VHH binders against Actin-related protein 2/3 complex subunit 2A (ARPC2A). Designs and how they scored, part 26

Target 1, 318 residues: Actin-related protein 2/3 complex subunit 2A (ARPC2A), of Arabidopsis thaliana (Mouse-ear cress) (q8lgi3)
Amino acid sequence: MILLQSHSRFLLQTLLTRAQNLDKAVELDYQWIEFDDVRYHVQVTMKNPNLLLLSVSLPNPPPEAMSFDGLPLGAIEAIKTTYGTGFQILDPPRDGFSLTLKLNFSKVRPDEELLTKLASIREVVMGAPLKIIFKHLASRTVAPELDRLVAIMHRPNETFFLVPQADKVTVAFPMRFKDSVDTILATSFLKEFVEARRAAALNTAPSCSWSPTAPQELEGAPKETLSANAGFVTFVIFPRHVEGKKLDRTVWNLSTFHAYVSYHVKFSEGFMHTRMRRRVESMIQALDQAKPLEKTRSMNNKSFKRLGLNEVNHTNSK
Below, E stands for the ipSAE of ESMFold2; O stands for the ipSAE of OpenDDE; V2 stands for 0.75 times the mean of E and O plus 0.25 times the DockQ between their complexes.

## First folded at step 13 (VHH; framework vhh_7nfr_2)

Design L5 (at its last look DockQ between E and O 0.06; V2 from the best seeds 0.00; counts 0 for: pae E 14.9 > 2, placed apart)
Fold by OpenDDE, look of step 13:
Structure L5 (fold): chain B 318 residues (1-318), chain A 125 residues (1-125)
Amino acid sequence: as target 1 above (318 residues)
Amino acid sequence: QVQLQESGGGLVQPGGSLRLSCAASGFTFSRYWMSWVRQAPGEGREWVSSISGSGGSTYYDDSVKGRFTIARDNVKNTLYLLMDSLKSDDTAVYYCTTKIRETSPSGYYIYMDVWGQGTQVTVSS
């Protein structure tokens, strides 16, 4: 399973570099976009070289998750839990951003662990609703503020649904692809994925199923959201899957599931293209090899006809 | 009281543009998906477009893709439908609709459909 990176590599590198050069009075002002959906801004001023500002622009939170100030449900709590007292949340955030964190390096030692956590800020914030739901699941409860059906959107147009219950959480992924070939590849991949998991599920992993139609658990959802050309993948999460350290893993797996599928589809597509190209090349080669044989046969047949006609005429004149 | 009120309909020429608005009241607007549905004379209700509570997800019927844009302002509790390149076939009463969560006596959440009164859109030369 290609471990999808759990943190921004660029952000981590930027933070590490800064941490290594704390004694240098260098101004830092970096802005970049990752995956076309998250914008980061890291700022360090000459006036305050120990103060780092990290601003993050996140996709809009899922509608069904109570959003507070443009952040997913539980995001602030998740930040506080993850980073502790070492970070300050600015309110309001910097203009154009969903979240701004202030880190004081004079108060907090910027070790690799802390910086790695900071580089995972997107995951912390975006995974917050799932963490809340699964914390309740671990306690065999349901958060009272949650809807029967909760939509989670980590990326635009990649909404998936949760049906939280006290004893289980159903997670349903509508799988949508723009390209018809991708749709076919995705469908095949998902079927294989589910089968592989079933075979392996003699183990401690959540059960997974695939259906061409929306699962019954999504009843009540807007019909337009239940269209999926590559079908629906459904996971059933039980308390045993979210106990202790398993909780974060489960959150990560679900949060990255769509990306995981997309990656494999893209890979498969590339493979198919390469294979097709090779086949075409082989066919061309075969055709090129077959052409001379036809020319040689036509030349040999013309030479035999010429010899036969001349021999017959000489025997009769005698 | 939960209420949806559509506005902005009217008579337009083919190729024209129109902007519909739906004012929502009586519920937490930002928490719910919103949809536009239209009904032509003598026909059934047809889904046009939907938008998630946050506005991050939008969906369109194939017939209106590329021409219509759904949007929302959660501060103003207003849903919008920008309609460009209007066709005669777009003539209909346009309704704003949502499903609102209610708690049943048994403690289960149920969704109730909420509809506006509709606004007439007529596309005619």
Scores: ipSAE 0.007, ipTM 0.280, lowest interface PAE 10.2, mean pLDDT 83
Fold by ESMFold2, look of step 13:
Structure L5 (fold): chain B 318 residues (1-318), chain A 125 residues (1-125)
Amino acid sequence: as target 1 above (318 residues)
Amino acid sequence: QVQLQESGGGLVQPGGSLRLSCAASGFTFSRYWMSWVRQAPGEGREWVSSISGSGGSTYYDDSVKGRFTIARDNVKNTLYLLMDSLKSDDTAVYYCTTKIRETSPSGYYIYMDVWGQGTQVTVSS
């Protein structure tokens, strides 16, 4: 899995510079956009130099995702858990924003770890529904949205759905791409991804499936939220997948699944463009190199190496 | 204590118009998405439309898109549904609804569904 950038570099640089200069009176009023239309606003006044207002305008969630003032399910708890004391969530937020935090640097001296977490506020807020639902699954308690459909929109084109049940959570990704070449590449990649996981018998990983049509669990969702041209990928998450330190890993893997697919689509597209300048006989190599999960036999060979001689698939790797 | 009360229903000829209102009390109205849902006799509830707390984002079921307009007045704490070009298939009881956040004793957030009593809309000649 490729490491994907999750924090705002500009926000982190702004916070670091401010934290290093708390003894200086400055006036800050920065507004900018990152991550496909997430708007940020940082404000510091000379009247209150130890106070910083951080406002974020997140993509509008589907109606089923409503909680406090349009924030995702569990966002307030995630903010409090991640950042602790020394901040205040303003009610209402600044006009035009989904969330406004007032940070008081005179109460707690921030360190780089805290400032990095603050720069990741988008991910903290948008990942909150997964964390809340999976915490209940891990503890075998009743989830807030049991047998209800929960829509999660991390980015404009990355809406996916959770269906919590008593003993599992079904996670469904409608996969859509604007470009027909991307759609073809993504569909091919997804079919091979699912088949490679089934063939490899990855016993500790969540099962997944692909379908050209919406799974039955998504019936009742608004039609526009179910648009897909590369099919639907469904994962089934059991308590064992979210116990202990696996919780954050599973949340991360699901939150980045669409980006993971998009990375491989663009990688495959690069091979196709290179092929257009090369002879036709190289075509299969470029497409095959763009589908790493299609190397199921290679993964099995790695298992054989680990087990000695010609042993297969069951290792202490998990 | 949290209350939603619909009004403005009635009998209308096909092609006519109505404006439904939903008065809200007992919570900070401007902080929550609001929805309209309808139910014809003997049928299940059907989502019609939703609007964000600020009013900046609206969503419609395909069956009403272009004919219905959802709106809100955050000063009067009132949700509206402006219905134009009404058809016999629009005959139903219309409810306004929302999900509000309640904090459990453990500090965990719980979403409470709030529904009004409904207002009857009848489209017939």
Scores: ipSAE 0.000, ipTM 0.189, lowest interface PAE 14.9, mean pLDDT 73
ESMFold2 (binder alone), look of step 13: mean pLDDT 87; pTM 0.863

Design L6 (from F3 with S35N A61D; at its last look DockQ between E and O 0.03; V2 from the best seeds 0.00; counts 0 for: pae E 15.9 > 2, placed apart)
Fold by OpenDDE, look of step 13:
Structure L6 (fold): chain B 318 residues (1-318), chain A 121 residues (1-121)
Amino acid sequence: as target 1 above (318 residues)
Amino acid sequence: QVQLQESGGGLVQPGGSLRLSCAASGFTFSRYWMNWVRQAPGEGREWVSSISGSGGSTYYDDSVKGRFTIARDNVKNTLYLLMDSLKSDDTAVYYCTTKIREGDFIYMDVWGQGTQVTVSS
């Protein structure tokens, strides 16, 4: 299972570097994009070297997704719980960002644990709705405010759905790919994925299924959200899957499921291309080797004609 | 105060075009998905189109797909609906709407007063 990194490596490195150089009055102003969907901005001023501003731009949730102030449901609480008293949420966030955290390193020691948590800010925020739902599931309850169908979007066009119940949560992923080849590869992969999981049934992992059509649980969802050219993958999460430390793991797995699939599809595509290229190259080589044999046959037929003509002329002069 | 105000409705002939506007105030406009909903006489409210906060994602009901274009100007805090090739069936009161979060899983529905669109020969 390709451990999709739970945190931004670049962000972590940036934070670590800053933490190591706290005494240095160096201004920091870094902005970058990760995975084409999240923008980070880290700022430290010379005036306040102990103050770090971390701004995060998150994908806008679809209309069907529950968001508050541009953040996923439960995000603020998740942030507060995760980072404690050492941070401040700026309201409003910096321009163009969904969230800005102010960290005061004079108040909190920037240890590796804290910095790692900060580097996981995307996960904390984006996973917040799932955590809430699964906390209830762990307690065999449903949040009273939850609708029958909850839409979550971690990335554009990657909306997935939850149907929370007291005894289970159904998670449905519409799988969408842009090109036909990826669609085919994805479909094949997903079928194999589901089969492999079934075979491994001894595992404490949630069961999954694949369908070319939307599962019944998604009835009532907007049609646009149900378009899935690579079908639907459905997980059924039970309380046993979200107990204790399993909760975070389950959240992570589900949150990264699309990325996981996309990665494998891309890998498969690359492999196929390489294989095809090799085949083509091999064919070309074979053709090039076959060409000289045809040229050698044509040259041998011309040599026989020259011998016959010279003998006839001598006889007639006497 | 959170407010949405629609404008731009009117009487048009079939095949005509209209541009609806919705002016938003009292909240950070760019943070929220915006929606157009319409209600025909004697019918329920139906979703028409949605646009993401950034404007990067747009959704349309099948009935208006290819004819309507949703857009937004986040500097002007204005939502737009460009309606082309209007049909009689497009006759309705058009509402601008959004959901503002008041708490975890608690949303306040915000609606404008609506603007009347009448498509008639």
Scores: ipSAE 0.030, ipTM 0.379, lowest interface PAE 4.3, mean pLDDT 84
Fold by ESMFold2, look of step 13:
Structure L6 (fold): chain B 318 residues (1-318), chain A 121 residues (1-121)
Amino acid sequence: as target 1 above (318 residues)
Amino acid sequence: QVQLQESGGGLVQPGGSLRLSCAASGFTFSRYWMNWVRQAPGEGREWVSSISGSGGSTYYDDSVKGRFTIARDNVKNTLYLLMDSLKSDDTAVYYCTTKIREGDFIYMDVWGQGTQVTVSS
């Protein structure tokens, strides 16, 4: 199981606290920013304490992204499908926001499942074009108004692409990291990730590949995207991967892929630094306990080889 | 007014051929992917084929690949399905479909009324 927490923790806590205290009149006016420039606003007034207004302001999408006045294509349908009845989408939304939901806790008792989904409102909205494309894949109809290349932006610096076809959708992730150490760790992880999936030979999971160069499907993408320094990961999605309840799982897995890789890079950095300290300690101990002249040449040569060449290529260990 | 209207269906013997047409109006036809979908009596809808707005990309269900050809004429605003080597399993109502954008948060699935294809005898 992947334990990536993609929902807003502060939003979830706010919703849980409000749901547990519906009999108390309060004034809430919380505004905050998460996920690199997504602004949230939660408002409850004492006049109507069972009503909660949740507003979201999304970052400006790049021109190639599927967006309509600050909301991705299909966002409204995705909200209705995910949250069910009892919610009102305000038109217009509150000033300065892309979306405002009016939640009436008196009419519909929220449970744990619903509260968790509400805390994931960003993921539901940002994943809507992906859901539309995959719904059409499952029914083998191609969504209108889409080019062969569709950009999906979950964060300003984490754009990935879809190439929908009649029998499959190709999903390509350009992977970029700012630090050269992160780039090396990410590249090594991605190569091992795709090899492990191929070796498992699971027909129920989407196939996956890695390439140092952009696949042809990214022709026409922004030049910045084609300069990915950790290569390109490509998934091939067939109707069986998005039929029935698998749709939401596949959307979630693809939407969180950048975060999943970033988590692994951070874990590997911690492991690498710990091993380097232990290696230095071991080398110091060996130098203190051995003959001075011949020990120095022999031990230094092996230590430098392991540090420089082999451990970069072999960072698939925990 | 957005409309799709199929024609060209009929009764055909096994091994025969038909050409279905779908006349489109009320939208910029060349910008939209078009699809053929069929439904046999008592069965669910089955995707048959899709074509990109420019006509440069075509896709087919495995059951019809090599026998059916999807094409479009963006001057006449018409979608075609050329059906060769017809089998009794191809008997169905054939629909052309697309999805068009009406506004920022509103889109419409557009279906024609369908044309009956019957392969028997």
Scores: ipSAE 0.000, ipTM 0.135, lowest interface PAE 15.9, mean pLDDT 74
ESMFold2 (binder alone), look of step 13: mean pLDDT 89; pTM 0.902

## First folded at step 14 (VHH; framework vhh_7nfr_2)

Design M1 (from F3 with F105W; at its last look DockQ between E and O 0.44; V2 from the best seeds 0.00; counts 0 for: pae E 14.2 > 2)
Fold by ESMFold2, look of step 14:
Structure M1 (fold): chain B 318 residues (1-318), chain A 121 residues (1-121)
Amino acid sequence: as target 1 above (318 residues)
Amino acid sequence: QVQLQESGGGLVQPGGSLRLSCAASGFTFSRYWMSWVRQAPGEGREWVSSISGSGGSTYYADSVKGRFTIARDNVKNTLYLLMDSLKSDDTAVYYCTTKIREGDWIYMDVWGQGTQVTVSS
């Protein structure tokens, strides 16, 4: 997803506006929900106008996910490293939230760069387990508290898994889509995605593969988290992929992979809708009446390969 | 205080064997992955081998597989590297290293002083 942003625009605007108007007596109490059911709360009271409370509530992780008091593994360390010592993390956080930061504008003089980093608090928190795992991979170690299989849940029903080892980390995505058309398009896209990367054969890119069944590395995961109707995508990450500045890019790429696939599925669906509206409607009606025959003929795989991926690849190359 | 101290290096002929030891103190040794890393003169650091805290999982660089064996003794708090079939390419300073949790979720890199291994005729 080209348009995926690293920060909340509304949170950034709120922080900038407040920082620019500290001399004005104001009371703020903004709550809102953004992408992936993350709730934000910004509060400023007239009693303490230089203090701003920023609270964040994350989706409930699955029971198998690595977490600490409702936060992903390593979240507190990531916050302290990213924002420094000029911010106070409240313990406990405000009722109903996973995290509360107290900003004192009279003590901390944040510039726009720091405020932009604060607006990225979701990405800092949600990316923390990947960052810890990959920092250790860069040093060819494994964090002492990690189990063999680490579940990561950035979005509801989009759990993916890491198998950390000292010399590599295997990352597996169970790909699941609710809509049957999306599932067919996603499966076709994923098969072509993997084949295109194999054909390009670049040593600098992580290898990837696709399988209709769960890889053996996922043994021990709860069965419901392994349900997939568009197969499993597996990446193998080596130290060279996470050294130095590449760490943050690899974390971002993996964190956004499902959204990336979803974007391309919806792009293909929109193109099909524009050019084949009537034919697709008639085809769907015929499919409902003749489903067993179409599975035997493998028509849907050939149709998706010609229509979706070839046209998408041409469009993306521009 | 946290310390790692390597020993057992020396001069050995090609095809020979050597056992390195790394004495650990100041932390709960059995909780942490341990690694051997080597550095040849004028070269960068090269990872050699790693072992899990329990000793149940071991990993090796391709260049040393089948020749080197990593082991640990969690009672004696000692990490070992048994090196067989040594080649001139194995000449380096060998370090034991780990990452130790220091407070909150911060990790501290811990390195020994290194022990010299020289493989020469």
Scores: ipSAE 0.000, ipTM 0.195, lowest interface PAE 14.2, mean pLDDT 75
Fold by OpenDDE, look of step 14:
Structure M1 (fold): chain B 318 residues (1-318), chain A 121 residues (1-121)
Amino acid sequence: as target 1 above (318 residues)
Amino acid sequence: QVQLQESGGGLVQPGGSLRLSCAASGFTFSRYWMSWVRQAPGEGREWVSSISGSGGSTYYADSVKGRFTIARDNVKNTLYLLMDSLKSDDTAVYYCTTKIREGDWIYMDVWGQGTQVTVSS
């Protein structure tokens, strides 16, 4: 199971490097895009070498998703809780970004733990709604302001739904893929995934199911959001799954589920292509080897000597 | 000020009954789910029961199902726990609790001081 790392490795390395070189008057201005289309910007100026600005771009939530100022619900609180008083949220964020954090290294010791948390900023922000819902679930309650259906979007066209109840939370993933091959691969993968989990379900993990049609729990959702060519995956989360330290793990697992599936589909596709290519190459080699040795038919011009009729005459005498 | 105050605890014999009350103040009581949680000596906190804001939905721990009844009076801003057929294992401090929204998607846990329930012969 390719453990999708919970943090940006590149961001963490950048932060660690900076923390080790705090005494060096070096400007830092790095912008990059992660595999999941999230953009990061890290900036340190010569004027303020102890101040680090971290900007993050997040997908724009669809209208059906609950958001505040372009951020997921509870994101600001999640940031404050996670990072404490050593961080400031800039309002407005830097141009083109959803969030900008200001870190003052003169106020906060940049230890590895803190920097690792900071490198997990996307997960903190994107997981905030789930964390709220699951905190309520852990207490066997439902937030009164939450609708029956809560839509969360981590990526464009990757909206999933939560149905919070006091005794359980249903999490439903419409699975959408762009091409027919991916759809087939995804469908097969998901079926196997569900089966594997069911077999393992004697365990403490949330149960999951797959359906080609939207589950009943999604009744009332916009029709556009219920299109899923690879079907629907549904998890049922119980309070036991979100107790104590399990809460964060469950949030992470669900938040990364679509990415996990996409990764496996892509991997499968790549594998098939490689295998096909090898087969074709092998066939070509076989054909080249099967080229008949051009037998240099030396045209031995066997001159058919016309056996002349003459010699029949003699031997009739005796 | 947001406050929860439990009452009604006491000493009862096995098989006896008690009625706990929780008076709520400082927030819109009818809006929020309410819960009872208990803690036995030397044990962790155990969820007992929850009720929706309207009172239309109730949930119980398996250990108390059929014996305990959670109810609420939204006019009086009071949560109740009717405890019947009490057992020694029900001995605990019983807490009333809820989650109240403070600000933009900030939730605060609210707890009462608790009331002692002792089931002993």
Scores: ipSAE 0.473, ipTM 0.815, lowest interface PAE 1.1, mean pLDDT 86
ESMFold2 (binder alone), look of step 14: mean pLDDT 88; pTM 0.884

Design M2 (from F3 with M108F; at its last look DockQ between E and O 0.02; V2 from the best seeds 0.00; counts 0 for: pae E 15.2 > 2, placed apart)
Fold by ESMFold2, look of step 14:
Formats: sequence, C-alpha cells, structure tokens
Structure M2 (fold): chain B 318 residues (1-318), chain A 121 residues (1-121)
Amino acid sequence: as target 1 above (318 residues)
Amino acid sequence: QVQLQESGGGLVQPGGSLRLSCAASGFTFSRYWMSWVRQAPGEGREWVSSISGSGGSTYYADSVKGRFTIARDNVKNTLYLLMDSLKSDDTAVYYCTTKIREGDFIYFDVWGQGTQVTVSS
C-alpha cells in the first residue's frame, strides 16, 4: 500500500471545517510544523470572520531584500495560476513567514477540490522552478537554463537534475540511500520498475531508464553533487507530457519520485527481515531434530525459548 | 570573483531619461534573476525591478511602472535599466544585485558599488 500524500491533512481539515461553518463566528490561531519542517499558520479573527490568513514558512530562510526573494523562481505565478481569483497574496507576508495568502470566503466559496489544492501549497511553491521550465517546453519556447544542468533541491537527499533542450527535458535522479541494505533493495526495485514500464504498451507516460553510472547529459556537473549508490533514473519529458492538466501531474510525480522509491524500499526491508527470521528458526528446529542426543531426551510439547523469546506470549496455539 | 559594476548614472532634469548598465562577471549570468534596487539619501533600500535569467519575465515596483524598463544582454553579461520620465523622487544610488546559489539552500547576495542618479532642475 502506497500512501503518498499530495497535501497537508491538517491544513485541509482546517480549511474544510472553516468553509463548512462560515455562519459561526470563531477565533482561530493555529500554528504547526509538519514532517518536512514547513511551518503553517492559520488565522481567523472575530472582527473579520470571513477572512482567513494562511501563512507558510519554507525550509530555506527567506531573502532579506524583498518579501518574495525567499520564494522559488516563479512561485507567485504558480500560486496565481493554481488558485485563481478570490485569493490575495500579501506583500509583505506576515512577520516570520515566507508567504501569506488571504482567503475571503464571503466573495467565493471554494469547493473541496480547490481546498485540497490549497492544502498542497508547499508543493505548488517548491515546484515552481520545475513548472517554469516545463511551461516553456509545453509552449515550445526557449526554456531558462537551456542546455545547462538545473539542480532541484526540493528535499534533503532528493536532489535531482533537469537538462532542458529545445524539444525535450531530461530529468535525472541520482538515487542515494544511507543504508547499504536499502541501497541493494532500491537498486533491485529500480531495475524492476524500469523494466515493468518498458514492457507496458506505449502510452502517454514519460519513458524512463536506469543506469549504474551518470548519464551523459550530466557530463560536466560537479562530481560531489552527482553522488549515487543506487544508480541513476532518467526520465525524458516531451511537450505532450506537460500540456494542459498534465503539467501539475508531471511536476508532482517527478518531485515525489524519491519518496515513492524510499517507501517501497522500507516495505521490502520489513518483508525480508521477517523471512530471514523464519528461515533461521526453521534451520534450528531441523538441526535439533537430527541430533541423536536430542532424540533420546524428552522433546514433547516444548517450545524453543532462545530464538523464540519474541514468542513468549504466543507459545503454541495448536 | 563574482562582481557587479554599475554605470550610466548622472545629473538629469525632471522628465529626462537615463540608461543604467551593470556589467557582470564571475558567474553564469544567464542562469540568475537580476534586480535593480535604489537607495535615496537617508532612506532604506527600495526594490525597483527584476528580470528572469532568460529575460522573458520582468517585474517592476508600482512607483516606476510604465516609466522604467529592465533588460539584459546575456551575450555581453550586462543588465540594463532604461529610465524615462524621471522625477525628483527617483534621485538615489542605483544598485544591481542578484542571489547566487551556493549549496543546497544557501544563497548569498551580490551587490554592485552603485551609480548615482540625480534628478534636479
């Protein structure tokens, strides 16, 4: 089971609850930090009960010079495009935050789809540079950073690279894992993932490949930024993959690819540890039954306690 | 080393025009957003205008919209600010600036030395 979240659950619950209870005047002042160190602040005052302030503090420090300097390239455009009218970006943002969005529920009543998109504001903002490059690809105009490496450092240890070209963008993921067992499992998973996609009938999804070494498109990059111990996964993105509604889906899928792989590695690790434990228990039992001295000793209805100490509460159900 | 050097300032009458230049060196100029910021005597710094690495996206402060034009030449590594319809409150030292990425999420600011623009009769 894959549980990839595209939004903050608590932010969505807060927005839904407020939108469904606009006839009740309330005072809200919620601040919280989520797993990726993003701080949220939701504020509603009794004086202005139809207004909601949503503030977000990004992992990077904001710039000192301007209210939007600490926002990724194209973040303001991405917010306007994604959320449309009826929302206002405050300049400056609320003190201590990178971004403040003012929602006026009396002007428009956002539906659940829009509120879900609002709950994904981190992904909208942090994906904006990727969106700008793909927008130029979709419109078949010259992208920023044409023929150059663009590093996307969306999350720690999940840096990946774009190489924009005239007719395509190559996206390369150096796959890095700290644990050597994770590395072996990830490499096996990635090779199977690529093979399964190659075996599928052609569809509109981007093609992908895996290589133990950096692809030639990454030639000239600093070697320390290309560290990888589970190889490189490469996607090739053409205009058809980023036209219309596909733009946001492609940005999301690429931004979450490493997390997707990591999730499957941890699932596989748990399964393998369980299998190893059972195999050891079976071998010990076979050796005990083969020993002549143990055959002459009383072996009736005893349980193995040394390797079965985790079995002390479940000794025998037969 | 990374350097920015402004030029083109001077004395001009109200309603006049100037073109500022900013020569850039020591970094891949076309990869970075560039900005103009000004500082009047005794005042804080005020953002004026910004332009994307390719030159395709431009932004202006409300105080200069319609009067100033930002541009760049990525072959000559030069940033420009064309200032038309100048007013006395445009008198300031004008700086070009950018943020250079160093490491995962570390940026450092690069500023030029500034060029003086004075609008007076």
Scores: ipSAE 0.000, ipTM 0.116, lowest interface PAE 15.2, mean pLDDT 73
Fold by OpenDDE, look of step 14:
Structure M2 (fold): chain B 318 residues (1-318), chain A 121 residues (1-121)
Amino acid sequence: as target 1 above (318 residues)
Amino acid sequence: QVQLQESGGGLVQPGGSLRLSCAASGFTFSRYWMSWVRQAPGEGREWVSSISGSGGSTYYADSVKGRFTIARDNVKNTLYLLMDSLKSDDTAVYYCTTKIREGDFIYFDVWGQGTQVTVSS
């Protein structure tokens, strides 16, 4: 199970290292890209050694997704709630980034907990809309500002929908894949996934379903968003799934669902390729072994001695 | 100031009926979902019912379904809970509650003081 980590390990390591070396006048300027195409920039200047700037690039939300200033709705509040007064949001963010946070180590003790939270900045920001919706669900309410359909995009072409109600939230994932093989694999995987969950559903986990067509709950969604060559996966979230500590887990599970599916599809594809390659290699070996030993047929030139006609004559006498 | 004030609680015999009211002030009442929550002695809070801002959608806990009716008057800024066929298990403090938006996706919980409902022979 690819433990989809809830935080950037590299970011956490970078932050921990910096926190341990606060007394060292070392300039820090690191940029990197994570596997999910999120870019990070960490900067510490010599002039202000206690000031750390963290910039994060997030996917641009589509028009149908709820966003504010390029961030998911509720993101700013989520940041403020999560990190408290020790952090400042820069406006505007650094060029090419969606968010820039300023951390002052002179004001905040950089303990492991805080730094771990900071390393989870992507999850905090991207999960903010879901968290809001599920907080309301936990209280059997719906946020008044929300439409019937809420679109969320964590990655390009990975828009999913929520239908918030007082007693439940329906979450629908249009599943899209680029190639036909992936589509087939994904479809099969999703069917199995749903079946497995159904069998386990005697448990506390949200129920899920798969359909080749858009569920009725998505009525009114833009047509472009309803194209799904691998069908639709729908979860129904109840208040019991978002109570207390379960809320964050549910948010994380849903936020990472598409990535989870994609990973399994890729893994399956890789496995098939490897297996095919092995088969081909085995066949080649078999063929090489089946090569007939070229019997060096020594061309024994059997000189057909023309038996001359002569010897017929003699024996007629007696 | 945002405020919720419950009333209508009291002592009732099993099988009896009560009508709870919640007066709302300090916010646009019709915009917000409203809920009733109850807390029995020694027990945790239990959700009872919710109603949408327009009143078009209502939801009930299984324990009260068919017996309780949630309603609202948006002109009077009042939430109601009609409780029929009351049982001893319905004995609790009943609270009116909502989530109010303060800013962009900033919410705070609003609770009334509660009203005592006692079902006893």
Scores: ipSAE 0.214, ipTM 0.652, lowest interface PAE 1.9, mean pLDDT 85
ESMFold2 (binder alone), look of step 14: mean pLDDT 88; pTM 0.890

